# Ledger of designs, part 303: VHH binders against o26223

Target 1, 191 residues: o26223
Amino acid sequence: MKLLWTSQHIKVTVHIDGKVSKMDVLEAIKTRRSIRKYQDREVPEELIDKILDAAMCGPSAVDERPWHFIVVRNREMLEKIPEVHPYGAMVKDAPVAIIVCCDSSLEKIPGFWVQDCSIASQNILLAAHSLGLGAVWTGVYPLEDRVEGIRRLFSIPEHVIPFSVIPLGYPAENPGTRDLFDPDRIHLEKW
Short names: E, the ipSAE of ESMFold2; O, the ipSAE of OpenDDE; V2, 0.75 times the mean of E and O plus 0.25 times the DockQ between their complexes.

## First folded at step 21 (VHH)

Design Z24 (framework vhh_7nfr_2; at its last look DockQ between E and O 0.68; V2 from the best seeds 0.00; counts 0 for: pae E 6.4 > 2)
Fold by ESMFold2, look of step 21:
Structure Z24 (fold): chain B 191 residues (1-191), chain A 124 residues (1-124)
Amino acid sequence: as target 1 above (191 residues)
Amino acid sequence: QVQLQESGGGLVQPGGSLRLSCAASGFTFSRYDMSWVRQAPGEGREWVSYITYGGKDTWYADSVKGRFTIARDNVKNTLYLLMDSLKSDDTAVYYCARDAFDYYSEHGSPFDYWGQGTQVTVSS
């Protein structure tokens, strides 16, 4: 652990043989965009570990934590995803994808696993963005064609429900910023 | 190369039925989700219905729910819209469209190819 000091300030710089995230959480939420074009560049395993750690930090109904994650790097498998998920075409160009799944045997409150896996999916998007990566959430559940296609392709058992496929990589595009705040959506005290 | 050709429109009385067809060619039809979209005189285009590539999932606009049925035949490469209990408000040009929609993404227009349209007129 390395400490730095100056005459006018006390500075603490932590160096733990890795990169330090510098993005504020509100900035990450406001600037995250769906990224569908990726550089031909590997994503280090350590970044995937950080992203999945963040995914598992989300709240869940009665702390059921029903999520499981499949990390896909194999080119042949990534190239097959569009065959069962035609709107996931960008997945074939991604260096890696994360499939968010629900293990229904962990479900404690019926039906809340959708919210649980949605939270994990959004955390993946934000964490990837904070690490300099781009990602997009491609929908699987509740569309039966997509659910069955992904389940078959990855040998997912019947009690496990694929929820989303999230390709990610270093971005090869830069969509502009968006101003989406709409005060007409805010209701004080009642509708 | 990609072609979508609608047919089956016409003049019908209120309460009547029509079956629209859309012949698809120039792409692997069974790999794509499809939609019907309509445009009434002087109006913008309104999404009507959507069906996944395998046909197992369907969705409808509230205005047609319970009266219209979307279907597909992946052997004949044909998309259908079965319209029952037709009302004058259903008068429009009906288009089939190849759907690029992923409702979780920030994608712009959800359609990348359109048919020529077929006129449906509901009048007594």
Scores: ipSAE 0.129, ipTM 0.574, lowest interface PAE 6.4, mean pLDDT 86
Fold by OpenDDE, look of step 21:
Structure Z24 (fold): chain B 191 residues (1-191), chain A 124 residues (1-124)
Amino acid sequence: as target 1 above (191 residues)
Amino acid sequence: QVQLQESGGGLVQPGGSLRLSCAASGFTFSRYDMSWVRQAPGEGREWVSYITYGGKDTWYADSVKGRFTIARDNVKNTLYLLMDSLKSDDTAVYYCARDAFDYYSEHGSPFDYWGQGTQVTVSS
């Protein structure tokens, strides 16, 4: 019996009256997709603020909160990012990008900053999705060319490590939903 | 038009060495990560080696680690694979591929362009 998973098009009905319908947490997680095509439409600053607020709400090792965020709206800079990020082609088409960084001087326990910045990055993606925006996580760390490229491009200090570049915009594509559940990855009590 | 052209393949005895080249054109070579992929007869494609666009990071499959070296010349728009201590199991068609892989992406294929390949045969 081939279970035809009917791709239920979850119509994110952006109600006209500016009230972004609140997705519940599980809905946001399950329906989120990487979005690489964007409308020719500006993202309001208020939405970016909400996204950044969410980015800072995640846990961090011993509450070190090592993350910093560069918000990039300048068209020239957005167009330069693909030059140092091979998978960053879509950044040039986005109205805004967030660069997630780690200030190593804030790190208390070595190595956990990657987890901290990952949590922050994921929260950005989820928050963006819940607000009717599309986003994609483009990895910078740990590839040295990308790290150095982004550092140079944005004059980031040596003690600060760029981690990810996340372009954001109103989506111009709908990839649908995926079922990623794999029971073979679940082990009870022991491996 | 994006073009990748491999060369340098041939017949070599076990323990021998070869140098493969891949000439790139039709795009800004220095902005793209590159990989070598091989396919043995009756086998699937095997990822062999990876290099970042600036050449600062490299990766090797366990099967070739310590024997193969990936390199690039961004001025010459050329990718290289130095193969030492060749084994019979290294016999395959070797392809250069433009890397489109992102560990955080939902993309299916790690490569968007391939060369025609060059045959490497290791036999006594």
Scores: ipSAE 0.544, ipTM 0.805, lowest interface PAE 0.8, mean pLDDT 90
ESMFold2 (binder alone), look of step 21: mean pLDDT 82; pTM 0.829

Design Z25 (framework vhh_7nfr_2; at its last look DockQ between E and O 0.47; V2 from the best seeds 0.00; counts 0 for: pae E 5.2 > 2)
Fold by ESMFold2, look of step 21:
Structure Z25 (fold): chain B 191 residues (1-191), chain A 124 residues (1-124)
Amino acid sequence: as target 1 above (191 residues)
Amino acid sequence: QVQLQESGGGLVQPGGSLRLSCAASGFTFSRYDMSWVRQAPGEGREWVSYITYGGKDTWYADSVKGRFTIARDNVKNTLYLLMDSLKSDDTAVYYCARDAFDWYSEHGSPFDYWGQGTQVTVSS
């Protein structure tokens, strides 16, 4: 909400936040798609802040919150990601990417950081979608070649583990929705 | 122009061994993950094994785990599949494929380039 006053008009309240989500959470979960084509349009920092706020709202094992995020907008850095990530070609075309990392010194229970960072990564995808952006989760961990390559490229220290690279931007494609419900995957009372 | 050329197939007795090779050209081989895929007569294609572009990570289908070994030589631009303890159920055409799969995508991603295949036949 923004309050404006001009010399010729009575003060009026103007809502200037076209990025406020109006989508039901179940709709967001069902309609989010991986987006690999982006408009040549910058993503405002305010939207990235909202996305990272959402990423940090997820639960974590014993509240360890092991996640760190690297926000990448530099063209030279984005263009180098495909050199260490074979399927990250769309990252060079994105206006921004978020690298989700685990600081292993924050682990309280060894190995649960994978679940923690997965939760943060999915929250990034859902938050981006709710703000009118498209994103895709490109896998880094557990592939050692990708982990080493991303760590080297972004000077990530030894105790920090890059988990995922998530390019995002205003979508330039619409793959449509899917119906993936499979009742055979549901077991009542026992297998 | 991407090219993948398999070789090393043939007829072998149960319990025998073979080494398949795949010569790659027309792209920077060391920048791509690779897979072996097979197709038995009358069946769909079955993923067999996967190796990352640097060779540090490998995976195998349960049906071949412990018997097959995937390897690559990024200097010679060659992918290998070492097959030991072959069984009749391993009879198939084996394909070298450049992997385009995004592990966390909700889209099924096909391999973007395939070789011509090499026949492996395991019989008494």
Scores: ipSAE 0.179, ipTM 0.606, lowest interface PAE 5.2, mean pLDDT 86
Fold by OpenDDE, look of step 21:
Structure Z25 (fold): chain B 191 residues (1-191), chain A 124 residues (1-124)
Amino acid sequence: as target 1 above (191 residues)
Amino acid sequence: QVQLQESGGGLVQPGGSLRLSCAASGFTFSRYDMSWVRQAPGEGREWVSYITYGGKDTWYADSVKGRFTIARDNVKNTLYLLMDSLKSDDTAVYYCARDAFDWYSEHGSPFDYWGQGTQVTVSS
């Protein structure tokens, strides 16, 4: 059964006046896909800065903002990440990866740091997509082997918990869009 | 080439025990999470147990929890499933599978390689 890749060409309407038309937020959310193949092209620092800015704009419990970010460009380190992350194979092919971490010393309400770091991670994905980059969320927490592996690899202190690894790059694939809307998951007034 | 070969299946009475083994080759076994999956006749594939690459985390389906134990020997490149208190409902082909699931994958299958399976039959 030939999986017909219907290449729905996401028409990135490049407006003629050289201004990269800013993707609206709903478009970014709806059209974002996990990207695991990247071009042999460097990601400018300016784009990473914008992504990290977006990562820090999400809400957090009691405004605790427990997140830290490790930006990894070193090829040797990128190549080592798959050794401690079974699904991290694509990381070695990415020009850059962001490791999202929680500083537990900043936590004000126990357990909410997972939500906080999830929001930060999702904002990274959306921001990357809106900027014409591809990214994928690779989970680290709560798997102890992955947490410890990443901690050891990057000399992360014990009070800091690696949460996710997000490789980024210019996309070398187009997986298309998905319709994930499910009305059966919506309940009105009661379950 | 990635290879997974299950062994240890057989016929056992209810309440009996079996130990399944899966010999892995063609890849760095110690870098991959592994799972056992079973398929009973006429039924779909059922995820049975999961273990992280370092063996620090394990998961069990509710149907086998407290009875089965997943383990691995990364030196021997071998995955194990210890099955105690076997029931008739445990009758199935048991597959060793290399886990490719990142928990946020958009892919349909959490596994990229499978063994040929080993038959487990629990019958009086």
Scores: ipSAE 0.554, ipTM 0.816, lowest interface PAE 0.8, mean pLDDT 90
ESMFold2 (binder alone), look of step 21: mean pLDDT 81; pTM 0.819

Design Z26 (framework vhh_7nfr_2; at its last look DockQ between E and O 0.58; V2 from the best seeds 0.00; counts 0 for: pae E 6.0 > 2)
Fold by OpenDDE, look of step 21:
Structure Z26 (fold): chain B 191 residues (1-191), chain A 124 residues (1-124)
Amino acid sequence: as target 1 above (191 residues)
Amino acid sequence: QVQLQESGGGLVQPGGSLRLSCAASGFTFSRYDMSWVRQAPGEGREWVSYITYGGKDTWYADSVKGRFTIARDNVKNTLYLLMDSLKSDDTAVYYCARDAFDMYSEHGSPFDYWGQGTQVTVSS
């Protein structure tokens, strides 16, 4: 019995008629994939604004909101990112990247900024996906070479810590969906 | 073409030391993180050590921590593994690997290129 893995092509019907079909939040979470190939197509500023709005809607420790965002569209700068980020090869092919940073001067409780910036980064990924874009989280912090490389490249001050680089674009690949549910990771009442 | 060539393996007694080298060519070595991976007979591949492209960060498996030291010379395009206090359990083929690790990757392999490996045998 050949189990025909019917690749259910989730047709993300991007309705061309300007009505952004509202993706259900659970659908967005479950169907989101890292996208590393992009079309030769510009991302409208309006979409970036929506993504950044979403990035700032997450919770933060004691509402410290330590995040800053660098939006990079300059081709020369995008092409330089792979020089200081070994897994940043796809950034050179993206029309835009967002660098998520922490301003340490805004931190109220030490160490929670990592959680705050992670939440912001994940919201960027989910928002991008819901808008018909592809994105990938490339880690910068806590690797010192990457942190210093990005800092130098974008003239980021010492009190600001680059956390992640997220290239975005219209997807030129479809990795499909995966099931990551693991009941062995769920404990009831006690370990 | 990307090439990685390991050397420095051999037979050594328990408690002895070896220095492995990996010569890299065909790519900009200074832009890539690198790792050592080993495979013992009948066992799967084990990640041994990691170093960032600039050499500022290193990682070691618990099994080798305190005994092995990873280093690199970006001018010479060479990766090193200094192995001290060798044990019989360190017997394996040691591979140099170019790191393509995405910390948030959905990919199966964290490495895109490997050397042919060098045999390390620790025996009395």
Scores: ipSAE 0.477, ipTM 0.785, lowest interface PAE 0.9, mean pLDDT 90
Fold by ESMFold2, look of step 21:
Structure Z26 (fold): chain B 191 residues (1-191), chain A 124 residues (1-124)
Amino acid sequence: as target 1 above (191 residues)
Amino acid sequence: QVQLQESGGGLVQPGGSLRLSCAASGFTFSRYDMSWVRQAPGEGREWVSYITYGGKDTWYADSVKGRFTIARDNVKNTLYLLMDSLKSDDTAVYYCARDAFDMYSEHGSPFDYWGQGTQVTVSS
C-alpha cells in the first residue's frame, strides 16, 4: 500500500504564494463579508476555475442548470461597467469580475432561474472567500436599466439574462465578522 | 461638487398631498439611481423610495406603498416624490439621496450624497 503512493499526491500541499487555504464550510459562511477594495494583484486562472466549478455544483430547479458565466479581466471592459451599472463602481478596481447569466432556453420550469442563479452567485462568494479572495454580489436583475446596460455592453443575446456582476480580488480591507443570529426569526411548528 | 437641494415641504392636514422636488447638480444625474429617505423626530433614518437611473424601476417601503410615487426628469435633473393620503406618521424631514451601493449591501447606508432635507409636517 505504501509503494502505491504517487509523488503528485505529495506535491499538492503548496499554493503559488506558499500558503494552503482551507476553510470549514460553516466558518466560510459565517466569516464571508462583502469586499469592495482589492489589492493590485492578479487572480490566477486556477482560482477562477475552482470558483466556477463550485458555482456549477449548486442545485437547480429540476436540474435545469440555466447558468452561464462571463469572466471579465479586460481593463477597458471593467472600467465601462460603472457606465451602465453604477453600483458596480468598485468593479473598475477589481482584477476580475464574473457575470452570472441565465440562458432562458435552458429553463425547464419557468421563473425558477432566479433561485438557480442566486445559488450559483452565493457559491461564487463562498468559494472565493475560502480561497483567500474577497468578492461582492452586485445586483443586475431585476432592474431593467441594469439588465439592458450589461446585456448591451457584453453583447449578451436577448434570451440570456444577466443576473449579477461579482467583482473579486485579494482583499484590501477586513470588515471583520458580525454575530447576526437572531432567535426571534426562528418559529417552532408554527409562525 | 455634488449638490442636492430639496423643496416642496410644508404643513398639511391628514389626507392631504405634497410634491417634493430635488434639484441635482455637479454630477451626471441620469447615471445615478436615487432615493428618498426620511427622518422623524427622535428616530433613525428610514428609506422611503428608490428609482433607477433610467426611471424604469421603482420601489417603495411598505409604510408608503400605494400612497407615494417617486419619479425623475433626467432632462431637468430633478427627482420627485408625490405624496398622497398623508398621515401623521409621515411627519419627517425628507432627504434626497444619491445611491452608491447595491441594495444587497451588508454595510451601512448605500448613499454617498444627501440633500439638506425638507420638512413635511402632517397635523390638523
Scores: ipSAE 0.062, ipTM 0.522, lowest interface PAE 6.0, mean pLDDT 85
ESMFold2 (binder alone), look of step 21: mean pLDDT 80; pTM 0.805

Design Z27 (framework vhh_7nfr_2; at its last look DockQ between E and O 0.59; V2 from the best seeds 0.00; counts 0 for: pae E 5.3 > 2)
Fold by OpenDDE, look of step 21:
Parts: C-alpha cells; sequence; structure tokens
Structure Z27 (fold): chain B 191 residues (1-191), chain A 124 residues (1-124)
C-alpha cells in the first residue's frame, strides 16, 4: 500500500484585489517555511511596514525593546552581504533584507536581548508568511566574524550588535509542510 | 569546480600527534566556514570541528575537545586539523567539508562539498 503523500498544496490565494486574506496565527506558525528563492518582483513598502510593526509587537525583558532594524534595498549592499555571511547566499537574490540589531544601551537586564531579538526575528518571519512573502532567518550573532562583517559593511556602531539578516521576497519555491511535533520533548510535571 | 583535498593521515601510536591539511580550490575559500568530519568503520559521520570563515570562532566535539585544534590559512586556501593525544577511538576517515550549516534543519546536510578523505589509524 503506497501511502500517496498527497502534498496538500496550501494555495496561499493572494487575492489580487488588495485584500490580503489573513491566515490565522496557528496556520501561519505551522505552514511557515524558510524561503531562499525569490521572484523578480519588488516588495511594496507597505508590506515592509506591516512586517516591522509586527516585529515590534513581541515581548521583551522588562519591556526593554532593544531592537533596531536596518531595511536594505540597495542592490550593491545586498550583493555584499554574502561576502561576510557564508549562509547568506540567497540575500543577493532578494529584493529586500531586514537586519535585526540590538542597541546594548537599551538593555536593562544583561543577556535577555538575545531572546528579545529572536522574538522580533520570528515575528518578521511569521508576518512575512502571512502576507504572502517568503523569508529566512540567517544567524549573525554570536559568530564574531559575521557580527564584525555586518557591522563593518553597514557602519554599525560598537554598542549596536547585529543579530540576524532576514531576506524577504515573493517566494519562487514551495518547500511544502513538515510535522515537527515530538511528544518525547514534552514532560509532565517533572523531567 | 569546487575541490577539497585532504592529506596528512596515517598510522600513529596512541598518544601520538598528526596534522591534517585540506587544500581548497575552485571557490573563494576565505568566504566560507569549514568543518572537519570523521567516519569510523561501521559508524555514522561525526562532526569533529568547525571554524568560521575568518577564523575567529571555533567549535569542537566533546570527544576531541582539548586535544584537537582547527585552524585555517586563507592566503594558502588551506584548512588544518592538529590532532594531539590521539586515541584508538580517533581511528576514522577524516573529511574536510565546506560548511553550509543553517540554524534551521530545513536542509539535509550541513555541508555542500566534501573531500575524498584521509585515513587516520591509531593503533599500538
Amino acid sequence: as target 1 above (191 residues)
Amino acid sequence: QVQLQESGGGLVQPGGSLRLSCAASGFTFSRYDMSWVRQAPGEGREWVSYITYGGKDTWYADSVKGRFTIARDNVKNTLYLLMDSLKSDDTAVYYCARDAFELYSEHGSPFDYWGQGTQVTVSS
């Protein structure tokens, strides 16, 4: 009995009539995939604004909100990112990238900024997906070569730490869905 | 064409030392993170060591930590593995690999290119 894995094509029906069909939050989380291929199509500024709004809606330690965002559309700069980020090859093919940074001067409790910027980065991914875009999280921190490379490339001051680079675009691939649920990772009341 | 060629393997007694080299060509070596991976007979591939493209960060498996040192020369396009205090359990084919590790396991292999490997045998 050949279990025909019917690849349920989640038709993200991008309705042309400007009404972004809102997927529910669980659908967004479960169906989100890393997208590394993009169409030759520009991303409207309105969508980037929505994504950045979402990025700033996450919680942070003692409400420190240490995050900053660099929006990169310049083709030359996008093409340079792979030179300092070995896993950022797809950035050169994206119409836009967001660099998530931490301003250490805003940090109230040491070390929680990583969680804060992670939440912001994840919200970017989810928001992008819900809007019909593809994105991927490329890690910068804590690798010193990448941190310094991105810092130098974008003239980021010393007190600001680049955390992630997230290229965005209309997807030119469909990796499908995956089930990542693992009951062995769930412990009741005690380990 | 991307090429990786390992060398420096051989037979050594327990407690001995070896230095492996990996010659890289066909790509900009200084822009890629690199790793050493080994495979013992009958065992799966084991990640041994990692180094960033600029050489500022290194990682070691617990099994080799304190004994092995990964290094690179970006001018010579060469990756190195210094192995000290070798043990019988270190016997394996050692591969250099171009690192394609992504934080998220959405891709199969964390490496996109491998060498042919060099045999390391630790025996009395």
Scores: ipSAE 0.424, ipTM 0.755, lowest interface PAE 1.1, mean pLDDT 90
Fold by ESMFold2, look of step 21:
Structure Z27 (fold): chain B 191 residues (1-191), chain A 124 residues (1-124)
Amino acid sequence: as target 1 above (191 residues)
Amino acid sequence: QVQLQESGGGLVQPGGSLRLSCAASGFTFSRYDMSWVRQAPGEGREWVSYITYGGKDTWYADSVKGRFTIARDNVKNTLYLLMDSLKSDDTAVYYCARDAFELYSEHGSPFDYWGQGTQVTVSS
């Protein structure tokens, strides 16, 4: 792990020579960008499985884990999203999208499901990035028009709340890195 | 061809009211979120208000909250801004703009189409 930071190229120099190194978690967090342009290239199911595994690793209020995920690959369905979600226009160009939902019947403590689904959504973005994919979180909740539009389009039952739509694919753009650290946002001991 | 055409501006006294209209054509108006944006003399553009495509969700800049009301008529393809209790600081050219509010992304809301604007002047 430590030796991998000294190379300009990712090297296969671990104890089982030939294995490709993975992205460091702080690097993934700092370099993840919203990607809205995708290659015409299929995303393997195995990568989606890894992303959803990561999504479910997040903490949740009292371990309620209220999330459900809809994986959308059908071209006709992806092309209909702009009818109910203005920012969903780029979703029609993605090879796959993940819809993060809350099943309100799984809530153990009211009002915390938004944080729970936000954690899962961010984990999807980071996991996708670490696997060489690009993604963007398009918001659904709390906008009533978007919630009802997505629910209708995907036959989501009334007790399930669509939270976010996350298109993803191999990136066809490179926005570069950002330096967003702002020490004025840090307060020691008190405001 | 997307077209947005504002009307209803004019000269008003402080405390007065105006209703701005924006006629939309060349696209399915009911599928798009909309905003009003204004530009005061010598200043940059300032976002004023936002409404979702179905009209269920609205937001306002703090400077106009409680005084302005955004509305839409998806049958007539028209966006409105009802302006009450006008102040001299509201003097600006007002534009309607097609907007998409991504939520929780690193981008602001891009405006991809604009009207030509309508002048609102508030003076004693």
Scores: ipSAE 0.124, ipTM 0.586, lowest interface PAE 5.3, mean pLDDT 86
ESMFold2 (binder alone), look of step 21: mean pLDDT 81; pTM 0.820

Design Z28 (framework vhh_7nfr_2; at its last look DockQ between E and O 0.46; V2 from the best seeds 0.00; counts 0 for: pae E 6.8 > 2)
Fold by OpenDDE, look of step 21:
Structure Z28 (fold): chain B 191 residues (1-191), chain A 124 residues (1-124)
Amino acid sequence: as target 1 above (191 residues)
Amino acid sequence: QVQLQESGGGLVQPGGSLRLSCAASGFTFSRYDMSWVRQAPGEGREWVSYITYGGKDTWYADSVKGRFTIARDNVKNTLYLLMDSLKSDDTAVYYCARDAFNLYSEHGSPFDYWGQGTQVTVSS
């Protein structure tokens, strides 16, 4: 019995008529994939604004909101990112990247900024996906070479910590969906 | 063409030391994280050690922590593994691998290029 894996082509029907079909939140979470190939197509500023708005809507420890965002469209700079970020090869092919940073001077409780910036980064990914874009989280912190490389490249001050680089673009690949549910990771009332 | 060539393997007694080298060519070595991976007979591949492209961060498997040291010379395009206090359980083929790891599980193999490996045998 050949289990025909019917690749359910989730037709993201990008309706051309400007009505962004509202993807529900569970669909966005479940269908989101890392996208590393992009079309030769520019991302409108309006979409980036929506993504950044979403990035700032997450919770943070004691509402510290320590995040900053560098939006990079300059081709030369995008091409330099792989030089200091080994997994950043796809960044050179993206029309835009967002660098998520923490301003340590805004931190109220030490150490929670990692959670805050992670939430912001995940919201970027989900928002991008819901808007018909592809994105991937490339980790910068806590690897010192990457942190220092990105800091130097973008002249980021010492009190600001680059956390992630997220290239974005219209997707040129479809990696499909995956089921990551694992009931063995669920414990009821006790371990 | 990307090439990785391991050397320095051999037969050593328990408690002995070896130094492995990996010569890299065909790419900008200083821009890539690198790893050592080993495979014992009948066992799967085991991640042994990791080093960032600038050498500022290193990682070790628990099985080798405190005994092995990963290092690199970006001028010589060479990766090293210093192995001290060798044990019989360290017997394996040791591979140098170029790291393409995103630290996230959505990717298959965290490595895009491998050497041919060098045999390390720890025996009395």
Scores: ipSAE 0.377, ipTM 0.736, lowest interface PAE 1.1, mean pLDDT 89
Fold by ESMFold2, look of step 21:
Structure Z28 (fold): chain B 191 residues (1-191), chain A 124 residues (1-124)
Amino acid sequence: as target 1 above (191 residues)
Amino acid sequence: QVQLQESGGGLVQPGGSLRLSCAASGFTFSRYDMSWVRQAPGEGREWVSYITYGGKDTWYADSVKGRFTIARDNVKNTLYLLMDSLKSDDTAVYYCARDAFNLYSEHGSPFDYWGQGTQVTVSS
């Protein structure tokens, strides 16, 4: 919307903000599925930026924010991941992957970085879903063979711990949703 | 075709020891995490132990921790379960299983291929 004004209002710039995500947060949580098949289509850098911004919005223990992210688009590197990550076969077919890492030099309280990086990883999954992308969390930590393999492949220094590898792309599958609500897991007042 | 074949079971007295072997063929064994799973008569299948593809990380069910040792030989494509201090509750068919899926995100069976099983019987 542009508005022209009289001489007293010679120029006024009207800001029209873009929409926030169209998907309700509860809808995103309930409909997100692990997506392991992707279209042969690039993911714009802008969407990766939005996803990583969301990742960094998570809480962390004493606000330590220990996370670092490696964005992998290089085809040869993506194709090498399954060689060191036995359950990362779908990564070779993804246009991009994000490696969530902990920089242990940023830890303020030892041992809480796992929760911190888990929160960031889940935010990546939800943000990708809300932007029309599919993703899956493939575990690295705490499996030492996987940690060593990913660290070696991406030249990650010893004080940095690769936590997860998250391939993502426009989905080429729709597994549907499942109702996993289990009232036996809910305890009122006590166990 | 993926094949897993267990051997080494048998009858043993309480306190005894056995070594189970699982010969793997038809796939790159060194790229897969592996598990032992057992099934006692009239029971469901119970996970026993897990080893990562490089052999560096192992896990055990509480019922066998300290008594069983999982190992692998990636040159011979063989998975092992070294069982010591056997109890009557260890009586079961023991299966070698290939771990096929990352268990994160949704749930599902982690194993896509199973062996035929080998019987272990612990009795006085």
Scores: ipSAE 0.033, ipTM 0.519, lowest interface PAE 6.8, mean pLDDT 86
ESMFold2 (binder alone), look of step 21: mean pLDDT 82; pTM 0.835

